# Designs tried in a protein design chat: VHH binders against Methionine synthase reductase (mtrr-1). Part 34

Target 1, 246 residues: Methionine synthase reductase (mtrr-1), of Caenorhabditis elegans (q17574r271to516)
Amino acid sequence: TKPFEVLVVSAEFVTDPFSKKIKTKRMITVDFGDHAAELQYEPGDAIYFCVPNPALEVNFILKRCGVLDIADQQCELSINPKTEKINAQIPGHVHKITTLRHMFTTCLDIRRAPGRPLIRVLAESTSDPNEKRRLLELCSAQGMKDFTDFVRTPGLSLADMLFAFPNVKPPVDRLIELLPRLIPRPYSMSSYENRKARLIYSEMEFPATDGRRHSRKGLATDWLNSLRIGDKVQVLGKEPARFRLP
Key: E = the ipSAE of ESMFold2; O = the ipSAE of OpenDDE; V2 = 0.75 times the mean of E and O plus 0.25 times the DockQ between their complexes.

## First folded at step 23 (VHH; framework vhh_ozoralizumab_d1)

Design zz2 (from w15 with Y104R; at its last read DockQ between E and O 0.41; V2 from the best seeds 0.00; counts 0 for: pae E 6.6 > 2)
Fold by OpenDDE, last read:
Structure zz2 (fold): chain B 246 residues (1-246), chain A 123 residues (1-123)
Amino acid sequence: as target 1 above (246 residues)
Amino acid sequence: EVQLVESGGGLVQPGGSLRLSCAASGFTFSDYDMYWVRQAPGKGLEWVSEISWSGGSTKYPDSVKGRFTISRDNAKNTLYLQMNSLRPEDTAVYYCAAHSYEFRLSPSEYDYRGQGTLVTVSS
């Protein structure tokens, strides 16, 4: 199922956004327009938003890769016919002609904690021996605890890792190969009527940690918070395959 | 070049056993969680088994729990699936798959997957 556009018709705070005692909740209403006729939502269904990565974070990553200057240069995507990598497939909604910026903004999940393969690439991409050592530890059997405590538990993003290891300059092609696909984010509908879906969400925040210098909000939280009336956003009309966690 | 090559499939009678192997190459095998998935005729991909990169954790769906055992040899870059007490409903193409992240949407979202080996359980 291909994403389609819906219109934000309402965006308001349900709780006092200035309250320090109450978690901020916001209500978004989207109009499905003509697509509503094809949708059969039931109570309890979720709306799946195609959430883009933050521009600043994308720029940061591209800069570290040394390709920020060519980030907007058009390129044609091709798949190695001999590849066994499933993730190498171009999503149906992605044009064959794209840019690095587009890929990192809309196609790649840069907020997911890096896996061992990616950590290894980072280790191989630094000239600093201390960084290399630490990163190799994190992707080793011996460093499982450290990985869990430093990377997994706090949910460090690729950007967080790059901040934590300033001398790491990963090759952009390896990032593209190893980063997971950016997937839509589900939000339960509080109501669906008159072609409009309403959702209420609570802000998600990630605190500062050893690997994250500053607290940040979740990807979807930041994005949703940025939505205004009149915005057009992409959503999936049906629930994608169920998430599975180990 | 990344390759996952499954072997060990074949025809077996109900109640029989098979051992599947998956030879991995072209990537750091030990960096990936490994999976067996299967696709029966006319059905979608079904998760069959999971083993962590270190081999310390294994998981099974109820459909195969107690009958199937996943294991790996990182030194040999090989994944195994011991299948016991096979049933006709186990008939499928079995695929070896690799995934480097903690969560996924579906078996189709694995990073790598082999070409599969056919297992037929029939009297």
Scores: ipSAE 0.445, ipTM 0.771, lowest interface PAE 1.1, mean pLDDT 89
Fold by ESMFold2, last read:
Structure zz2 (fold): chain B 246 residues (1-246), chain A 123 residues (1-123)
Amino acid sequence: as target 1 above (246 residues)
Amino acid sequence: EVQLVESGGGLVQPGGSLRLSCAASGFTFSDYDMYWVRQAPGKGLEWVSEISWSGGSTKYPDSVKGRFTISRDNAKNTLYLQMNSLRPEDTAVYYCAAHSYEFRLSPSEYDYRGQGTLVTVSS
C-alpha cells in the first residue's frame, strides 16, 4: 500500500477513571478527507501511522557519526532484496536518491534496542579500552545475562548506548546496514464517522535513571502527543474492504 | 557483502534422508540466531527450525519435530539441517536465514536470507 496524508482535527486528554496506576490517556481525531472514499474502515480496524524518529535523537546520532553537517546532502542507495537488507524507506517502498536525515528520520528504527552485531560495531568504533571491553562483553556468551538485563529488557536505544559510551563514533554506513527498518505503528480506531477516525492511546514512560540521558515515552506515543490541530500526518492505507458478514 | 549459500538439496525417495548445509560469510555468524524456512510450490513461507546464536537452544514445529535436526558450527560459519523420514509434503525450496533480534516483528522478518536449495521427495 501507498502512504497518504490525513489531517489532525482534535487532540485532547482523557482521564482514566479506574486509577489502577498513574497513566495518561490521550485522544486524537484525524480527517481522511477524500481518501475515505478509497478506503472503507470500520470501528476496531487499525490505522498505521508512519511515525518519524525524534529530530534530537537523529541529530545526536548523526553528529556522533561525524556526518551531521552533510545530513541534508543527496546520496544514492543500492538495494538488494535477496540476502542483504534494503537501505531505503520502510518495506514496500524504494528510494534511489535520499539524504541521511531522511533515512534516519523515516526509514531506520533507532529506538529498538541494538542487537549483538550493532553492539560489536560500537565496540570496534571506540579507542577507549574500557568502552571496548564492556561492549565486547555485552555481545559475548559470558555477557548474555548482562545484555538481557541492561540493554534488551530496559529497551535502551542506540542513542542511549552512545550516551553511555561517549567515545564511540560509529561509521554511518554500518548503522544503515544494521539498524532495523522503521515500520508503521498500528492504532485501533475507537470510532469512524464522516471521514474522521478517533483514536485513544495510553502513555508509557522509560525513566532517565536506567542509563538513558532522558526519560522516554514510546516513539509513537511521543509523536502523537506532539500533534496539534491542523497538522498533516502520513498513514498507510488499508486494502479495499472485502465482502463481510452482516 | 553478506552471503548465505545453501547446498545439499536434490531428489530423494519418501522415507529417505538428506542433509542441507548453509555456508555463511560477510557477517559475524555467532551473533545471529539461525533458521531454516521452506516454501512449497504455490505456498507461503513456512518456518521449519530455529537454533540460537550459541547453539544452546533449538525449536521445531510439530510437522517436522523428531524428523529434522538443526545444528550449527560457529567455528566453520555453517548451519545444517538433517532431514530424516522424508515425506512428499516436505517438497519445497529450503532457505537458511539469520536474525539478530530476540523476536521477529513479522513472520517474514529476517536480517538475511539465502538463495534456497530445492528438495523434492518423490518416488
Scores: ipSAE 0.119, ipTM 0.619, lowest interface PAE 6.6, mean pLDDT 78
ESMFold2, look of step 23: ipSAE 0.014; ipTM 0.534
ESMFold2 (binder alone), look of step 23: mean pLDDT 82; pTM 0.821
OpenDDE, look of step 23: ipSAE 0.264; ipTM 0.669
ESMFold2, fold request of step 24: ipSAE 0.043, 0.028, 0.021; ipTM 0.567, 0.574, 0.545
ESMFold2 (binder alone), fold request of step 24: mean pLDDT 82, 82, 82; pTM 0.821, 0.825, 0.825
OpenDDE, fold request of step 24: ipSAE 0.383, 0.310, 0.308; ipTM 0.741, 0.695, 0.697
ESMFold2, last read: ipSAE 0.011, 0.018; ipTM 0.479, 0.536
ESMFold2 (binder alone), last read: mean pLDDT 82, 83, 82; pTM 0.826, 0.827, 0.823
OpenDDE, last read: ipSAE 0.436, 0.280; ipTM 0.766, 0.679

Design zz3 (from w14 with Y104R; at its last look DockQ between E and O 0.03; V2 from the best seeds 0.00; counts 0 for: pae E 15.9 > 2, placed apart)
Fold by OpenDDE, look of step 23:
Structure zz3 (fold): chain B 246 residues (1-246), chain A 123 residues (1-123)
Amino acid sequence: as target 1 above (246 residues)
Amino acid sequence: EVQLVESGGGLVQPGGSLRLSCAASGFTFSDYDMYWVRQAPGKGLEWVSEISWSGGSTKYPDSVKGRFTISRDNAKNTLYLQMNSLRPEDTAVYYCAAHSDEWRLSPSEYDYRGQGTLVTVSS
């Protein structure tokens, strides 16, 4: 299933956004246009938004990789013929001709906590012996508890890690290889009629604690909050089984 | 070179037991979640078991839950599958597979997979 474009026709707060007592809720309505004819939604169905990564965070990562200057140069994606990985494929929604910026913005999940292989790459990408030692500890058997407590449980992002280890300069190709795919975010429809789907969402916030660089809202929250009437957004009309976690 | 070499397969009667092993080399074994998957004749690939990189978490489908036990020895770079109370429907080629990131977990998306070992359950 390929994403398709819908039009934001309404975006409003349904609660007081300045209230400290009530969680902020917004209501967004999207028009499916010509695509509506092919879609049959049931109560409780969800719309899946293709949510991009924040530009500032993407820039930060690309800068640390030393490739910010070429981030917007067109490049062709190809599978390394020497790869030993099985099922290596370019996702159908990813164009072969792309840019590093596009890939990190729309294809790679930079908000997920890095796995051990990625942490090992980070360890190998620093000139600071103390950083290297700590990172190697985190990706070692004896560092299991530390990994869980300081990386996994708090849900540190790649950017958080890079912030915490300022001398790490990871190779961009290894990041592309090891970062998970950015998946669409589901939101339950409050209603679907006349080619329009309505959804209500609550803001999610993550504090600047436990090694997190900045207090931030959820990826989708920030993006949805930025939507305005007239915006065109990419969505999946049906739930892709591939995006379900066990 | 990455290698996953399964062993321990064979012919067994219903109700019998087998223990499969998977020897891993060419990559940092302890960095990967490990899986057993199987493919029966004429059927697609089926997930059989999962164990986290640390061994602290295991998962099974209902089809094998209570009968199969996955384990690993990171010091030996070896994955195990203890199969008890085997049934004819367990007949398949069994593969060990590795996955580096749980966020990318998919029944068909593994980073590495072995050549498999045949398990035949028949009277």
Scores: ipSAE 0.078, ipTM 0.543, lowest interface PAE 2.8, mean pLDDT 87
Fold by ESMFold2, look of step 23:
Structure zz3 (fold): chain B 246 residues (1-246), chain A 123 residues (1-123)
Amino acid sequence: as target 1 above (246 residues)
Amino acid sequence: EVQLVESGGGLVQPGGSLRLSCAASGFTFSDYDMYWVRQAPGKGLEWVSEISWSGGSTKYPDSVKGRFTISRDNAKNTLYLQMNSLRPEDTAVYYCAAHSDEWRLSPSEYDYRGQGTLVTVSS
């Protein structure tokens, strides 16, 4: 169903925010306002947040594609006739007329570790023979263990890969085609009363490792931690279909 | 299509044992961290166990630690939960869940979840 806006009315820690432990817990409260009458929520139901990608990573990726200067211009998407994708079509989450910034901020998952098809595009997008050879190895059958050990298990993002392979300049249209859909993130309500829902979440952090730039918190955790009283956020009132691109 | 099918639930006396199974198909099971979650009558989802994709790491909340054991067989695409010393508060629908994204943020944030199997602990 269609996203709607809710209002952040509180955000507080439910664990010591000064602990050096790997994760903390936070509680936020959102006000459903008039939408509360349309929904029959009860404690334990999930609410789905539309979580945007970090602006710094979006800008880095768009710059490497050579399109940051036009990121806010309207553009039309079309199916690339040269794609090897079996059932090529415009991803359902990406609007046909939109901006590159909107697509990469709200529609495409840039944090999930790249799959082998995306790595092959990276290999095709560099003039450095050492980068090309390594990227082709990672997406080959013989390189499946290396892909698991150095890309998937460390949780490298597209930005991490581009940082590690500085001469890769991928075509933005191929990224739009191959990046997974960014889907709303479900959170269980700990309580729901007076049109307000309370949500408790844990902070998670990915450590810096070989091939990873810096330690990072999860996408939704970073975004939730940035929310302040008065912020408006988009949610889905019903469970969306989940997608996993091949 | 993705399927997670739980089995092994039933009626059991306090102090008894049950073994739950979850048969997985339609995805690469060995790429996924697996979870057991439960929903007691009138309550929300509660995380009860987690096992890494390889089986090398298991985690439990204090409420079940020492009584429940999660395991997996990647060759058979099957997840298990051995439940011992069952208590009336363990009564719930138990769900098998899968998550491939290391960005886990909430027990309710799963890529896939089964339809559940009912466990009732009463005299």
Scores: ipSAE 0.000, ipTM 0.129, lowest interface PAE 15.9, mean pLDDT 73
ESMFold2 (binder alone), look of step 23: mean pLDDT 82; pTM 0.823

Design zz4 (from v11 with T104R; at its last read DockQ between E and O 0.39; V2 from the best seeds 0.00; counts 0 for: pae E 8.3 > 2)
Fold by OpenDDE, fold request of step 24:
Structure zz4 (fold): chain B 246 residues (1-246), chain A 123 residues (1-123)
Amino acid sequence: as target 1 above (246 residues)
Amino acid sequence: EVQLVESGGGLVQPGGSLRLSCAASGFTFSDYDMYWVRQAPGKGLEWVSEISWSGGSTKYPDSVKGRFTISRDNAKNTLYLQMNSLRPEDTAVYYCAAHSWEYRLSPSEYDYRGQGTLVTVSS
């Protein structure tokens, strides 16, 4: 299924946004317009929002890769001619003709905790021997517990890792290869009537930890919080597994 | 750069045994969970076995449980599948696949997959 556009027609806080004691809840209503005729939502169904990565975070990553200056240049991706992989292909979530900014904004999940392969790449991309050693430990069998405690459990993002290891300068092509696909985020509908779907969400926060100096909100939380009446947003129907990025 | 090359497929009689191998190159083999999947003629891709990156955990569907054994040698960058008590319904192209658990979005998604080796079980 292809993403389609819906209109935000309501966005309001359900709880006191200034309360520190109560989790902030917000209600958003979207109008499916003409697409409603094709959609048979039932109670309990979810809206899948195509959530982009934050611009500032994307810029940060691209800068660390040393490619911020060319982030908006159109490029054509191709298979490395030296590859021995017979069925080598450009990942389905990446367009052949694109920009680095577009890829990192809409195609790649930069918020997912880096796996061992990516951590190894980070280890190989630092000139600091202490950073290298620590990163190699995290992706080793011996460092399994540390990996779980430091990276996985707290859900460190790529940006978090880059902040934690300031001398790491990863190659952008390796990031593109190893980062997972950015997928739409599901939110349960509280109601669906008259072409309009309503959802209520609670803010998700990630606290400051050893590998994350500052607390942050979830990707979808930040994005949803930024939505205003009149905004047009991309959503996906019921089958996110077949999602193709626009 | 990344390559998974399956071998060991062939023709075998029902009740027979076969051992598949998958040679990995171009990536850090030990960083990935490994899988065997198969595709029979006219059917979709079916998960056959799974082994964790360290080799400490293995999983099988009921269709092959007790008959197939997955193993790996990280020092040799090689994945194995011992298939015993083969049945005609095991006839398929068998693929070796790799995935990092941390990035697994769907059970049907793999980071890398080989070209496959044909296993034919017939009398």
Scores: ipSAE 0.471, ipTM 0.784, lowest interface PAE 1.0, mean pLDDT 89
Fold by ESMFold2, last read:
Structure zz4 (fold): chain B 246 residues (1-246), chain A 123 residues (1-123)
Amino acid sequence: as target 1 above (246 residues)
Amino acid sequence: EVQLVESGGGLVQPGGSLRLSCAASGFTFSDYDMYWVRQAPGKGLEWVSEISWSGGSTKYPDSVKGRFTISRDNAKNTLYLQMNSLRPEDTAVYYCAAHSWEYRLSPSEYDYRGQGTLVTVSS
């Protein structure tokens, strides 16, 4: 449904952050305020956080598309009501007005490994014949093993693919069409009292121990770690648990 | 425009069979993993079958395994669901869905979903 704001009222370590034997665990507490009266949450229900994409990755993608310098300019959108896919920079009646920066920061998932339709657009967006050949192979039946080994298993993002294929300059409107919607990330409440929800989470890091890729924290964990008391965060109250305790 | 159009639903007796079809247009059908999902009245979406983009891999939940068979014809841009040994609890609106990313972050996340076809299983 519609996102609403909650207030961060605590953010602290639960475990010793200097312990080498225990994963770091952190707790945040958010205050639902007036929204608590309209919500029927119980412990075990999930809070869905609207996590923005990192600005550096957004800027890199927009620069490669050649549109970073206009990223904050008003942009016309139309939305297909049957599929809910977004079309931008296409002539037609406007259903929503936004900016490219807003769309890539809050609306589109840029971290998931690209699917075959997106890889095909990347292949169509380079004049380098070696890049084109390789990208077309990755989205073909003959290249299915390589797609799994190179893209799916390592979890390469769009930004990673653009780095690996430096001559690819994709049309921004095709990215907007094909990137999935950025969806809220669920975190289970450890407790819910007095309009406040507490959650405990572990830091996730993708180590580079085998040298295949650099260490990288998960998007949601990085963002949660950055929260401070007094911050306002967007949440969505979808899919609550239906469990009733005896 | 992208279209997924389901057909083949209807009223059937318990123990009977139906074959659902989904005609796809407006996108490269063979690039997408395809799904059948269903929604009983007042319930959320339930996944009932998945077939890979090439047709080489199929998956089913235990509730339909052995009774339902998903298939696709990439030359005709058509997805099928053969439903056998139907039970009253199979009564639902059945949706054809397409997804191009490696995984779904939620049960309701699909790139495209059709308008659905009603299957009613009753005497």
Scores: ipSAE 0.020, ipTM 0.494, lowest interface PAE 8.3, mean pLDDT 77
ESMFold2, look of step 23: ipSAE 0.005; ipTM 0.381
ESMFold2 (binder alone), look of step 23: mean pLDDT 81; pTM 0.817
OpenDDE, look of step 23: ipSAE 0.265; ipTM 0.670
ESMFold2, fold request of step 24: ipSAE 0.014, 0.012, 0.011; ipTM 0.530, 0.485, 0.508
ESMFold2 (binder alone), fold request of step 24: mean pLDDT 82, 82, 80; pTM 0.817, 0.818, 0.805
OpenDDE, fold request of step 24: ipSAE 0.339, 0.297; ipTM 0.715, 0.687
ESMFold2, last read: ipSAE 0.000, 0.005; ipTM 0.107, 0.421
ESMFold2 (binder alone), last read: mean pLDDT 81, 81, 81; pTM 0.814, 0.814, 0.814
OpenDDE, last read: ipSAE 0.420, 0.446, 0.373; ipTM 0.760, 0.773, 0.734

Design zz5 (from v12 with D33E; at its last look DockQ between E and O 0.34; V2 from the best seeds 0.00; counts 0 for: pae E 9.5 > 2)
Fold by OpenDDE, look of step 23:
Structure zz5 (fold): chain B 246 residues (1-246), chain A 123 residues (1-123)
Amino acid sequence: as target 1 above (246 residues)
Amino acid sequence: EVQLVESGGGLVQPGGSLRLSCAASGFTFSDYEMYWVRQAPGKGLEWVSEISWSGGSTKYPDSVKGRFTISRDNAKNTLYLQMNSLRPEDTAVYYCAAHSDEFYLSPSEYDYRGQGTLVTVSS
């Protein structure tokens, strides 16, 4: 299914956002417009928001890759003919003709903890021998526990890793290759009537850890919090089994 | 060159057991999620088992759950599939496959796959 555009018609706090005793809850209503006729929602159904990555974090990553200045230039992706991967193809979530900014904003999950292959790429992309050593340890057989404890379990993002290893300059093409797909985020509808879906969500926050410099809100939380009346957003009305990102 | 070489297949009676092995080379084995997939005659590719890079997590479809056990030895670059209580419907070519992303979406998304080993379950 292809994402379609809906209109934010209301966005409000349903709890005191300044209360320390209760989690902040917010209610958003979206209008499906002409798309409503095709949608048959039942109680418990979810709306899937195409949530973009934060601009600042995307810029940070692109800068570290040394490609921020060309981030908005149109480029065409191609498969390396020397690849040994079977069934090599451009992922459906990545457009053949696109920009680096677009890919990192809407297609790639930069918040997911980097896998060991990506950690290895990071190790190969630093001029600092100490950084290289540590990164190689993390992606080694001997470092499995360290990897799990310090990277995977706390859920460090790519940005967290790049902060922790300031001399790492990863190649952008390898990031595109190894980063997972950014998937839409589901939210249960509290109601659906008159072409409008209402949802209530609680804010998610991730605390600062040894590997995470600052506490941050969940990707979707931050994005939803930024929504205002009149905003147009991309959503999937049903299960995103075969969706294409805009 | 990346190689995945399956072995251990053969003819077995219903209720019997087999242990498959997959020897990996040409890539960093421990960096990859590993899978067993199978293709029965006239059917499509079916996922039958998954193991995380560390071996700490395993997944199975209902069709083989409780009967098959996937394991790996990263020091030996080897993947294993213990198959117990085999059934005629388990007859297939079994492939070892590797994927660098733990977020597996489709059987078509494997990075590497072996040539397969035939398992025939028949009386």
Scores: ipSAE 0.150, ipTM 0.590, lowest interface PAE 2.2, mean pLDDT 88
Fold by ESMFold2, look of step 23:
Structure zz5 (fold): chain B 246 residues (1-246), chain A 123 residues (1-123)
Amino acid sequence: as target 1 above (246 residues)
Amino acid sequence: EVQLVESGGGLVQPGGSLRLSCAASGFTFSDYEMYWVRQAPGKGLEWVSEISWSGGSTKYPDSVKGRFTISRDNAKNTLYLQMNSLRPEDTAVYYCAAHSDEFYLSPSEYDYRGQGTLVTVSS
């Protein structure tokens, strides 16, 4: 599926008259431009946003890896087919030309709480004995309660972990291997008219497909809240219903 | 290089048993939740069993509960599936899979998957 660019033409806060919870909703309208003629969207259809990671977190991670100064240089990515994840968002091409900034901004999920394999890489990437001991404990059976209480339940990101362990300098290639692929986030259109789609969302709305509970003001919500008129955003197109037969 | 290599598949008569093995290398095996999944001819992937990273917790769907037993040996980096009372509908390619975050998992989001071993249950 090929992403395309749409333009933000309005963004406003609204009161949801049907909500039993006292939470503000936001309404965003995007203009599909020339793509509108080829698309047969209806109200209720989902549009998938390619949500970028926050620039501050990306820069912090790349700086800690010692590669921020080359973040915008072109590099080749080789993907080992034997380790490719099922349904990976990146095609199974063995060579990709990209930049580290693009990869960490649009391709890798840096907000999902690190699992034990990533924490072990962090432990291997510090010369501070106290940091190494603590990180190895989080990977162990002895530290299982602490892992749950301080990493999984709070939903700490990689950036949060690096902030907590200031002497960790992870190898960037190991992060590329171990970080999950960033997937597009679905949002239902409330209306579609004159090449424009209107989306309404709240802070408590969860994507229907994964059941994942976002932290308050999760990645997608924070990013959507930051959009302003004139911003350009990437989305994935919807296949026409008459071409999606079982 | 991460490798998950399944073995122990083959042809077996209904009511028979097989023991599948999955040899893991190239990663810290004890950091991962391990899974068996299968794909019957012409069908999608189906979850078959799950075992926690320490081996302390196992889970099964109703279709195999009581007949299949997952286990792991973290010292040998090996995952096992004991399959008893096999039926023709158990015929499938069986895959070993690993995932590091059992809190969030869908059938299509395993970190690693092997190449599979064929199990055929037929008279």
Scores: ipSAE 0.011, ipTM 0.504, lowest interface PAE 9.5, mean pLDDT 77
ESMFold2 (binder alone), look of step 23: mean pLDDT 82; pTM 0.825

